VH-VL binders against Counting factor-associated protein A (cfaA). Designs and how they scored, part 26

Target 1, 212 residues: Counting factor-associated protein A (cfaA), of Dictyostelium discoideum (Social amoeba) (q54z64)
Amino acid sequence: QFISIQKYDFSGNCKNSSDSASSFEASSESAAICMQNDLLSGIVTNEGVCLIFNEVPTTFIISTKGDYIVRSIYDINDNNCQGGIIENKAIEIDECFVECADDYHGSTYLFSTETSLNYPSNTFMEISYNGECDGQWKTSFNYLQYYIVNKCNVAHEIETHTFSVGCNSTSSWVSEYAGEVCTVEPTVTTSYPIVDNCGDLDNSNFIDYCNI
Key: E = the ipSAE of ESMFold2; O = the ipSAE of ESMFold2 at other seeds; V2 = 0.75 times the mean of E and O plus 0.25 times the DockQ between their complexes.

## First folded at step 9 (VH-VL; framework fv_libivirumab)

Design C8b (from C8 with heavy chain Y101S Y103W; at its last look DockQ between E and O 0.70; V2 from the best seeds 0.00; counts 0 for: pae E 2.5 > 2)
Fold by ESMFold2 at other seeds, look of step 9:
Structure C8b (fold): chain C 212 residues (1-212), chain A 123 residues (1-123), chain B 112 residues (1-112)
Amino acid sequence: as target 1 above (212 residues)
Amino acid sequence: QVQLVESGGGVVRPGRSLRLSCAASGFTFSNYAINWVRQAPGKGLEWVAIIWYDGSNKYYRDSVKGRFTISRDDSKNTLYLQMNSLRTEDTAVYYCAKGGSTWGFRSYYFDYWGLGTTVTVSS
Amino acid sequence: DIVMTQSPLSLSVTPGEPASISCRSSQSLLHRNGYTYLDWYLQKPGHSPQLLIYLGSYRASGVPDRFSGSGSGTEYTLKISRVEAEDVGVYYCMQALQTPLTFGQGTKLEIK
């Protein structure tokens, strides 16, 4: 089974104090809302794969009975998740919830499990896969991160501003906006070439994919 | 406690070579990327190179590419910088610094630094 | 390469007063994951650098809350709400978005 992690527009109120550095804990404020029109990005991963979640090295494992996902958090620079678990968090499956970064900023999430590899259309995707470096990522995939194309996002900083993600077959880009909405012309757009990086014999391969 | 101790600096003439070492302790060395950062006398900081935890990914500043080689020996908890064809512009204090990722969506945090070793290249 | 430009290059501050250091990048440091990849380091006289702020606004362990980071687009600011004698040294911003990693020129902070 795969673990699906979907991130939605923030819909809550985070008046609670929280650690500013890296620890994102589930909280319950206003009713959490996970409308499909509000989907911003997501992750699809196998169990036990080391990945970066909210800038912290993390593994996810489905509980023995299959009713929870266990999030294990590692040291911020432990890029292979081998330095020992510093925190565990149980996450309810198929229940929308808010995780707060500080009193005014957070993210709305939905965790689920899936029997096959699924991801939305109109996304820019970053994929980790094993085996031969031939671009055939679906058969050996470790995890993938996707971003909905042309969707307005709120940045993580003290001064609130917005951005959107775009891509085509050769490039991806991030467009930044000065205000709370992406309705004005972008103040800056930064473009990146599509990545296709091979690991050495026993390492993971990485590829970008514009799924339009 | 995390410790990083550089050695191998010295005074050499242009065109010669030096090999720097960084001895690490207080953490599981094989789990982490390690960097070299340098500082010329009276100048600011300049990133030089990174080697990822498994040694498979190495990246260099353009001005040293082809002349410097970063490597690691996890059995000795030691990072190396082989510096060939040295130039006067390479004169600096060289620090090793723990942290960072080479995958394209994660930043490099240098949460622990060594005390540095001095390299002087002069005619 | 992403060019980082700091201002001012030197700053003299009366103890107890605020200080502000600016850093400008040649391109946005905002990643598509919503984080801004900008770090701040302090190098005290005779010491190696130490991390103060990462991801634009997060304080490293043991850093007093009088230090704060902010910014948007290509301009970033480190603020010290009340400067103390222990804050003397050279402050560097660094972009952590992509290699080669690049630092600003440094800002020397002195007590008046």
Scores: ipSAE 0.570, ipTM 0.800, lowest interface PAE 2.0, mean pLDDT 84
Fold by ESMFold2, look of step 9:
Structure C8b (fold): chain C 212 residues (1-212), chain A 123 residues (1-123), chain B 112 residues (1-112)
Amino acid sequence: as target 1 above (212 residues)
Amino acid sequence: QVQLVESGGGVVRPGRSLRLSCAASGFTFSNYAINWVRQAPGKGLEWVAIIWYDGSNKYYRDSVKGRFTISRDDSKNTLYLQMNSLRTEDTAVYYCAKGGSTWGFRSYYFDYWGLGTTVTVSS
Amino acid sequence: DIVMTQSPLSLSVTPGEPASISCRSSQSLLHRNGYTYLDWYLQKPGHSPQLLIYLGSYRASGVPDRFSGSGSGTEYTLKISRVEAEDVGVYYCMQALQTPLTFGQGTKLEIK
């Protein structure tokens, strides 16, 4: 089974959270709505894979009965999840929730499990995989992260910063906007080449993929 | 308590080699990427190289590529910088700095630094 | 390479008064994950650098709350609400978005 983590446009209420602007403080709100048209990005991962979730090293496993997901949190600089677990959180499967940064800002998530690999069309994807250096990642991927192209996202830290992700066969880009919605001209657009590279001695491989 | 102690600096002529060491303690060394950062006399900070926690990926600034090699020995909790074909421009205090990046989620901030070791390249 | 430009290059402040240091990048430091990859370091005289702020606005462990970071677009600011004698040294911004990692030129803060 795979663990699917979907991030949606913020729809909850964070008034009960800390007054600080720290995004590392974890708070959940039950008033979230996870509508398909609000999907911004996501992760598909195997169990026990170390990855960075909200800038904190994390592993996810499915409970023994399969009714919830355990998020294990590691030290912020423990990038391979070997330094011991500092916190465990139980996450309800198929239930929308909010993780708050402050009273007015948060992220809305939906965690689920899947028996087959599934991800949306119209995405820019970053994939970690093992095995032969031939670009065939689906049989050995560790995790993948996708971003819905041409969707407006709110940047962490400030309310008036928004951005969108785009890609084509040779490049990806991030367009930044001054307003709360991505309806005006971008103030900055930063482009990156599509990367397909093999790891050295550890057989870790990474690939960018514009799935449009 | 996290500690990083650099050694191996000295005075050398251009074209010669030095090997710097950074002894680490107070954290699980094998879990973290480690960097070299240098500071020329009276100048600002300049990143030199990084090695990932598993030694799989190494990155260098362009001016040292092909001349410097970063490596680690996790059994000794030690980071190394082999500096070959030294130039006068390599004269600096060299710091090791704890921190790193994971592919795709980049975080390169350096939460702990050593005291530095001085390399002087002059004729 | 991302070029980081600091201003001012030196700053003389009366104790108890505020100070601001700005940093400009040659491109946005906003990653597609929604975080801004800018750090601030302080190097006190005779010491190695120490982390003050990471990801634009998050204070490192043990850093007093009179230090704050902010930024938008390609411009970023470190603010000290009330300068103390122990704050003297050289402040550096660094972009942490991509290699090669690059620092600003430094801003020397002195007490008047």
Scores: ipSAE 0.473, ipTM 0.760, lowest interface PAE 2.5, mean pLDDT 82
ESMFold2 (binder alone), look of step 9: mean pLDDT 91; pTM 0.946

Design C8c (from C8 with heavy chain K98R F110M Y112V; at its last look DockQ between E and O 0.64; V2 from the best seeds 0.59)
Fold by ESMFold2 at other seeds, look of step 9:
Structure C8c (fold): chain C 212 residues (1-212), chain A 123 residues (1-123), chain B 112 residues (1-112)
Amino acid sequence: as target 1 above (212 residues)
Amino acid sequence: QVQLVESGGGVVRPGRSLRLSCAASGFTFSNYAINWVRQAPGKGLEWVAIIWYDGSNKYYRDSVKGRFTISRDDSKNTLYLQMNSLRTEDTAVYYCARGGYTYGFRSYYMDVWGLGTTVTVSS
Amino acid sequence: DIVMTQSPLSLSVTPGEPASISCRSSQSLLHRNGYTYLDWYLQKPGHSPQLLIYLGSYRASGVPDRFSGSGSGTEYTLKISRVEAEDVGVYYCMQALQTPLTFGQGTKLEIK
């Protein structure tokens, strides 16, 4: 099974958070509440894969009975999750969670499990995979991160402003907007080339993919 | 206590080589990316190189690429910088700094720094 | 390469008064994951650098709450609400979005 983490446009109320950083126990509600809002981005991962979630090294594993996901948090720069676990959190499957940054800013997440690999169309994707350096990632991927193109996102913590992601066959970009909505011309757009990194002896392959 | 301690600095003539070492203690060295950052006399900070925790991914600033080699020995908790074909503009205090780039997300900030070792390249 | 430009390059502040240091980048430091990859470091006299702020506004462990970071797009600010004598040193911004990592020129903060 795979673990799916979907990030939706902000939902809920962050005023009951005692911590302005990250917390999945701030509130939870049924999946239907999350799905009333736009899907913005997501992660699909295998169990036990070391990845960075909300800027901390993290592993996710499905509980033995399959009724919870265990999020294990490691030291901030423990890039391979081989140091000690500093915190474990239980995450309810198919419940809508809010992770709060402050009273007015947060992220809405839905954690689920899937028996097959699923990801939306109209996305820019970054995929981590093992094996041969030939770009055939679906049978050997570790995890993938996707971003819905042309959707308005609120930036984390540093400033209340918005951005959108776009891509084509050769490039991806991030467009920033002043204020709370993406309805005005972007103030700046930053472009990046599409990358296919072929690691030494196939130990650290990743690719960018514009799935339009 | 978490520590990084550099050594191997000295005074050398242009064209010569030095090897810097950075000894780590108080944390699991093999879990971290480590950087070299330098500071010329009276100047600001300048990033030099990074090596990932797996030892295979290495990145260098352009002015040292092909001359400097970053490496690590996790069994000795030690980072190295082999500096060949030294130039006068390589004169600086060299720091090692813990932090790194990771899969799928970027995290380059450097939370633990060494005390530095001085390299002087002079005719 | 992303060029980082700090201002002012030198600042004298009376103890207890606020201070503000600006940093500009040649391109946005906002990543598609919604985080801004801008860090602040302090190098006290005779010491190695220490991390103050990461991801634009998050305080590193042990950093007093009188330090705060803000900004958007290509403009970033480090504020010290009440300068203490121990805050003397050189402050650097650094972009952490892509290699090569690049620092601003530094801002020397002195007590009047």
Scores: ipSAE 0.542, ipTM 0.787, lowest interface PAE 1.9, mean pLDDT 83
Fold by ESMFold2, look of step 9:
Structure C8c (fold): chain C 212 residues (1-212), chain A 123 residues (1-123), chain B 112 residues (1-112)
Amino acid sequence: as target 1 above (212 residues)
Amino acid sequence: QVQLVESGGGVVRPGRSLRLSCAASGFTFSNYAINWVRQAPGKGLEWVAIIWYDGSNKYYRDSVKGRFTISRDDSKNTLYLQMNSLRTEDTAVYYCARGGYTYGFRSYYMDVWGLGTTVTVSS
Amino acid sequence: DIVMTQSPLSLSVTPGEPASISCRSSQSLLHRNGYTYLDWYLQKPGHSPQLLIYLGSYRASGVPDRFSGSGSGTEYTLKISRVEAEDVGVYYCMQALQTPLTFGQGTKLEIK
C-alpha cells in the first residue's frame, strides 16, 4: 500500500510539441524500457503525504481500483499541501514515464505500488517521519528518498555536470564531475555527517541512513 | 493580492527591546514558512531568522540567537520578531519574506517581501 | 556558514548591452537531489528585494527571459542579455542550501 517512484538513467530523446510557459511532454512505455537502464534514485511514500516532487508540492493517491496513481499538484511554496489543488495528473502504474526538460534532457520514472516497505541496498536514504525525533522511523515514516551509491547522475538545468552520491557509517557525500560522465576523480566533493535522529540542516523529524 | 506589511520599528537605546510584526494577507498564512531579513544602512542583505508553517521549527543567525525570538499567530495571520538586548549593530531595515522550506528539499528562496520597518539602536 | 562572494561590486552598462555578474560560494551548492540551491535577487532603488532566479536557473514568475542564471559547483553567473533602464539596482546572490542563509555583498548596476 506504498507508492514507489523510481528514477532511471535517461537514454531517450525529448522534443517539445509546444512551447507555452514550459510545457513538458509525458509519454508512457512499458516498465522494461526503464529497467534496461540504471536505477539512480527513488521515493517510497504513503498515500496523501505532502512532499516535493520535481520542485512542486505534491501528493500521490492510488486510485480505488489500484490501476493508476493521481498526482495532485499544489502552489509553489505550499509546503503543507493545504492551499488547494491546482492540477491533477493521472499516472499509469508499472509504465515507464519520461518527463522532458528540453529536447535532449529529461528524467524517466517508474511508478508502482507495493504492499510492504521495500527499498534497494547500497543506498543513502533520507527519511521523513512523524512524532518524536527518536530514530524509530519505520512504523511512522511519511516518505523516504533514496539515492543509489556510486551511480552517475546528471545535475538539473543549465550545466552538463554530473554527480554521484556516497556514504558510510558516519558521513554522506556528493561528488561532482566535469562533463557528462562521472570520471574517477571528482572536481569537488562535499561531505555531511550522518544524522541518526535529526535532518541535515537542523533538529527535525528527518533521519539519514546509509544502507550498505 | 499577496501582501506582507511590517510594523513596530522605532528608535531605542542599546539593551532595550522591540517587537516587530508582519501582517500577511492574500494567501493561507498557516501553510507557509516566513523569514526575517535585515539591511543595515548602506549595507547588503542579512538573513535573521525563519519559522516553519508548523510554528515549532525556528532557526536564527548566530549573532541574534538567545536575544531574538521569532513566532507566529496563525489566527491573526501575523509573524512576530521579539528583539531583546538590542545592540547598535542591530540597526537596520527589517523585512519579512515568505519563503519555502520543503519537507524533503532544502529550499529557502523568498518569493514575497514586505516593504520593511526601520529599527535604530543608538545611545 | 557558507560565504558568498560577488564580483564585480559595481558596474555601469550602456542600455541594450549585456551584463554579467559573478557569484562564488565557499562550498558547492549542489544538493544530492540534483538541484543547485542558489538564488538571485534584485533590489531596485527605493524598493524591497525581489526574487529573479531560484535553484540556479529557474526564473521567478514575471521575470523576462533576458535574465538567465548559470553555473555549478562554486561558481555562478547572472546574465542580462540586454540591459534596460528598469534593471538598475543592486543584485544579490544567496545560497539556499542551509541555514544560516547567506547573501553576497551585492552588485550595483547603473546605466551609463
Scores: ipSAE 0.596, ipTM 0.805, lowest interface PAE 1.5, mean pLDDT 83
ESMFold2 (binder alone), look of step 9: mean pLDDT 92; pTM 0.950

## First folded at step 10 (VH-VL; framework fv_libivirumab)

Design M11p (from Bmdv with heavy chain Y107P; at its last look DockQ between E and O 0.52; V2 from the best seeds 0.00; counts 0 for: pae E 2.6 > 2)
Fold by ESMFold2, look of step 10:
Structure M11p (fold): chain C 212 residues (1-212), chain A 122 residues (1-122), chain B 112 residues (1-112)
Amino acid sequence: as target 1 above (212 residues)
Amino acid sequence: QVQLVESGGGVVRPGRSLRLSCAASGFTFSNYAINWVRQAPGKGLEWVAIIWYDGSNKYYRDSVKGRFTISRDDSKNTLYLQMNSLRTEDTAVYYCARGGYSYGYKPYMDVWGLGTTVTVSS
Amino acid sequence: DIVMTQSPLSLSVTPGEPASISCRSSQSLLHRNGYTYLDWYLQKPGHSPQLLIYLGSYRASGVPDRFSGSGSGTEYTLKISRVEAEDVGVYYCMQALQTPLTFGQGTKLEIK
């Protein structure tokens, strides 16, 4: 089975969610609603794969009975999840929830399990995989990360900015906008070539895929 | 105590080789990417190379690519920089620095050694 | 390669007064994952560099809150709200979006 992690647009309050502990629990005013039209991005991963989630090394494992997902958090510099687990959290399957940064900012997630590989259309995708670079990633992938094309996202940088992702057959790009809402005119657009089926740009085993 | 200690610097003639070592202690070395950064006399900082935690991902600045080789021995908690075909422009203090660059990872360098001096002359 | 340009290259500050250092990149350092890959380092006289700020605005462990990072577009700023004598040294910005990692030229901060 695969673990699907979907990130949605956040439109609520995170009152008192930063009460000295990382928590996936939300207040009733920040009760999560995961509408498909609000989907921003997602991850599809195999169990036990080390990946970066919210900038910390993380593994996800489906519970023995399949009724929840265990998120294991590692030291921020433990790039291969080989050190000690510093925190475990149980995540309810198919329950929309909020993870808060402060009282007014957070992310809305839906965790699910899937028996077959599934991902949305109109996405730019990055696929991490094992094995030889022969283009057969669906049989050997570790995880994939997808970004909905032309969807407004809130940046996690030194001041609040918004951005969108685009792609075509040869390039992907990130368009940055001033303020908390994407306007019609980006302030900066940065383009990248589509990485070939080897993904050897930085000696990484990954491929880019513009699924539009 | 998290610590990095460089060694192996010295004075060499152009075209020769040196091997730098960086001994790590106080943390699980195999979990971290490690960098080499250099600083020529009176100049600013210049990134040289990084090796990923598993040793298979290695990146170099263009001016040293093909001449320098970064490697690690996790059983000895030691990082190496093999420097071949040295040039006078390679004269610098060489630091090792803990922290990784990776797509989606935080590539900051939070622990630095004291440096070892390489002089290429004569 | 991403070019990083710092301004000013030298700065003299009266103790207790604020200081500001600018860093401009040849392209945006915002990644599609929503994070900005800009770090700040301080090299005190006779010492190795030390991390101050990572990912644009996050303070490294042990860094006082008088240091703050900000930015927009391709311009980023390190601010020191009240300069202390121990803050003297050379400040570097660095982009960590892609290899080769590149530093700015450095900004020397002195007490006057």
Scores: ipSAE 0.452, ipTM 0.754, lowest interface PAE 2.6, mean pLDDT 82
Fold by ESMFold2 at other seeds, look of step 10:
Structure M11p (fold): chain C 212 residues (1-212), chain A 122 residues (1-122), chain B 112 residues (1-112)
Amino acid sequence: as target 1 above (212 residues)
Amino acid sequence: QVQLVESGGGVVRPGRSLRLSCAASGFTFSNYAINWVRQAPGKGLEWVAIIWYDGSNKYYRDSVKGRFTISRDDSKNTLYLQMNSLRTEDTAVYYCARGGYSYGYKPYMDVWGLGTTVTVSS
Amino acid sequence: DIVMTQSPLSLSVTPGEPASISCRSSQSLLHRNGYTYLDWYLQKPGHSPQLLIYLGSYRASGVPDRFSGSGSGTEYTLKISRVEAEDVGVYYCMQALQTPLTFGQGTKLEIK
């Protein structure tokens, strides 16, 4: 069983509950809707893998309990989720919810379970896998992070407002835009070669994959 | 208290070898990636190498690749830097620094040792 | 390799006055996950470096709130709202986006 975390474009509001200490508390007020045309990115993972959550710079581990998916939140400085749980947050499986950064900024998430590996087309993917470093990641992966190609995203907590992701068989890139809209002309585009990096111990292999 | 302590520095001639050690205490060493960073006399900081928390991945700056080897022994809470074929430009204070590099979460170095001095001359 | 360029390389500040240090990268430090991978370190005289700011703007544990980081794309700023005597030392920016990790040249902060 795999756990799927999907991030969607935000269209609700985060008023009232977006104080600096309580950013996660506003989800039910927004009446969140997760439409596939609004999908921006996602993660497919096994339970117990230490992950980062995009809207709050924290680390967390995902587990299941009955009809709920539980995020166990760790300190941002805990690179491997071993320093003790700060908070457990539960959300109903297959329920759309909002997580807020401030009164006007946040994202919409859907957490689900899957019996087989599923991920969208037209994505740039970053995959962690174990075993022989031969690029055959589908049967041995730890987690997979994907980004929908050519979708407009809002950058976190800096003066850069928006960006999009692209890729082909040899490269990936991030295009930045001024303001809150991804215009036709990016202000900066940064390109990267496709990664295929082997761990020394048949462990923690990483591969990029442009699924277009 | 969270602590890193380097040792094994000294004065050597070019072409010789040294092994630096970094002893960790006050935290679960096996949960963290560890870096070596150096600082030549009167100069700025220069990153040298990193080893991941599980030892699975190692990265080096180009100028030391093939000559230096980073390793860890988690049973002894100790990081090592084997430095072969030393050159005069390797003269520096060498720091170990606790940080991480995992997929989707990039490193920053939150705990530093006091440094050990390597001098390569004559 | 990503080149990091700091300015000024040296500055002298009267206690209680603000200070500003700039850092420029040879390419954007924005990752596709939406975070900017720029850190700031302080090396006080006779001491090891210490982390001040990570991910461009987040203060490390125990760092006073008079330190703040900002910036985007290729240009970043560390500000000290009110310089104190204990702030003297050399400040380094560092990109954490890709290996090799690279530092700026350092900015030496002195008290007038």
Scores: ipSAE 0.524, ipTM 0.780, lowest interface PAE 1.7, mean pLDDT 82
ESMFold2 (binder alone), look of step 10: mean pLDDT 92; pTM 0.949

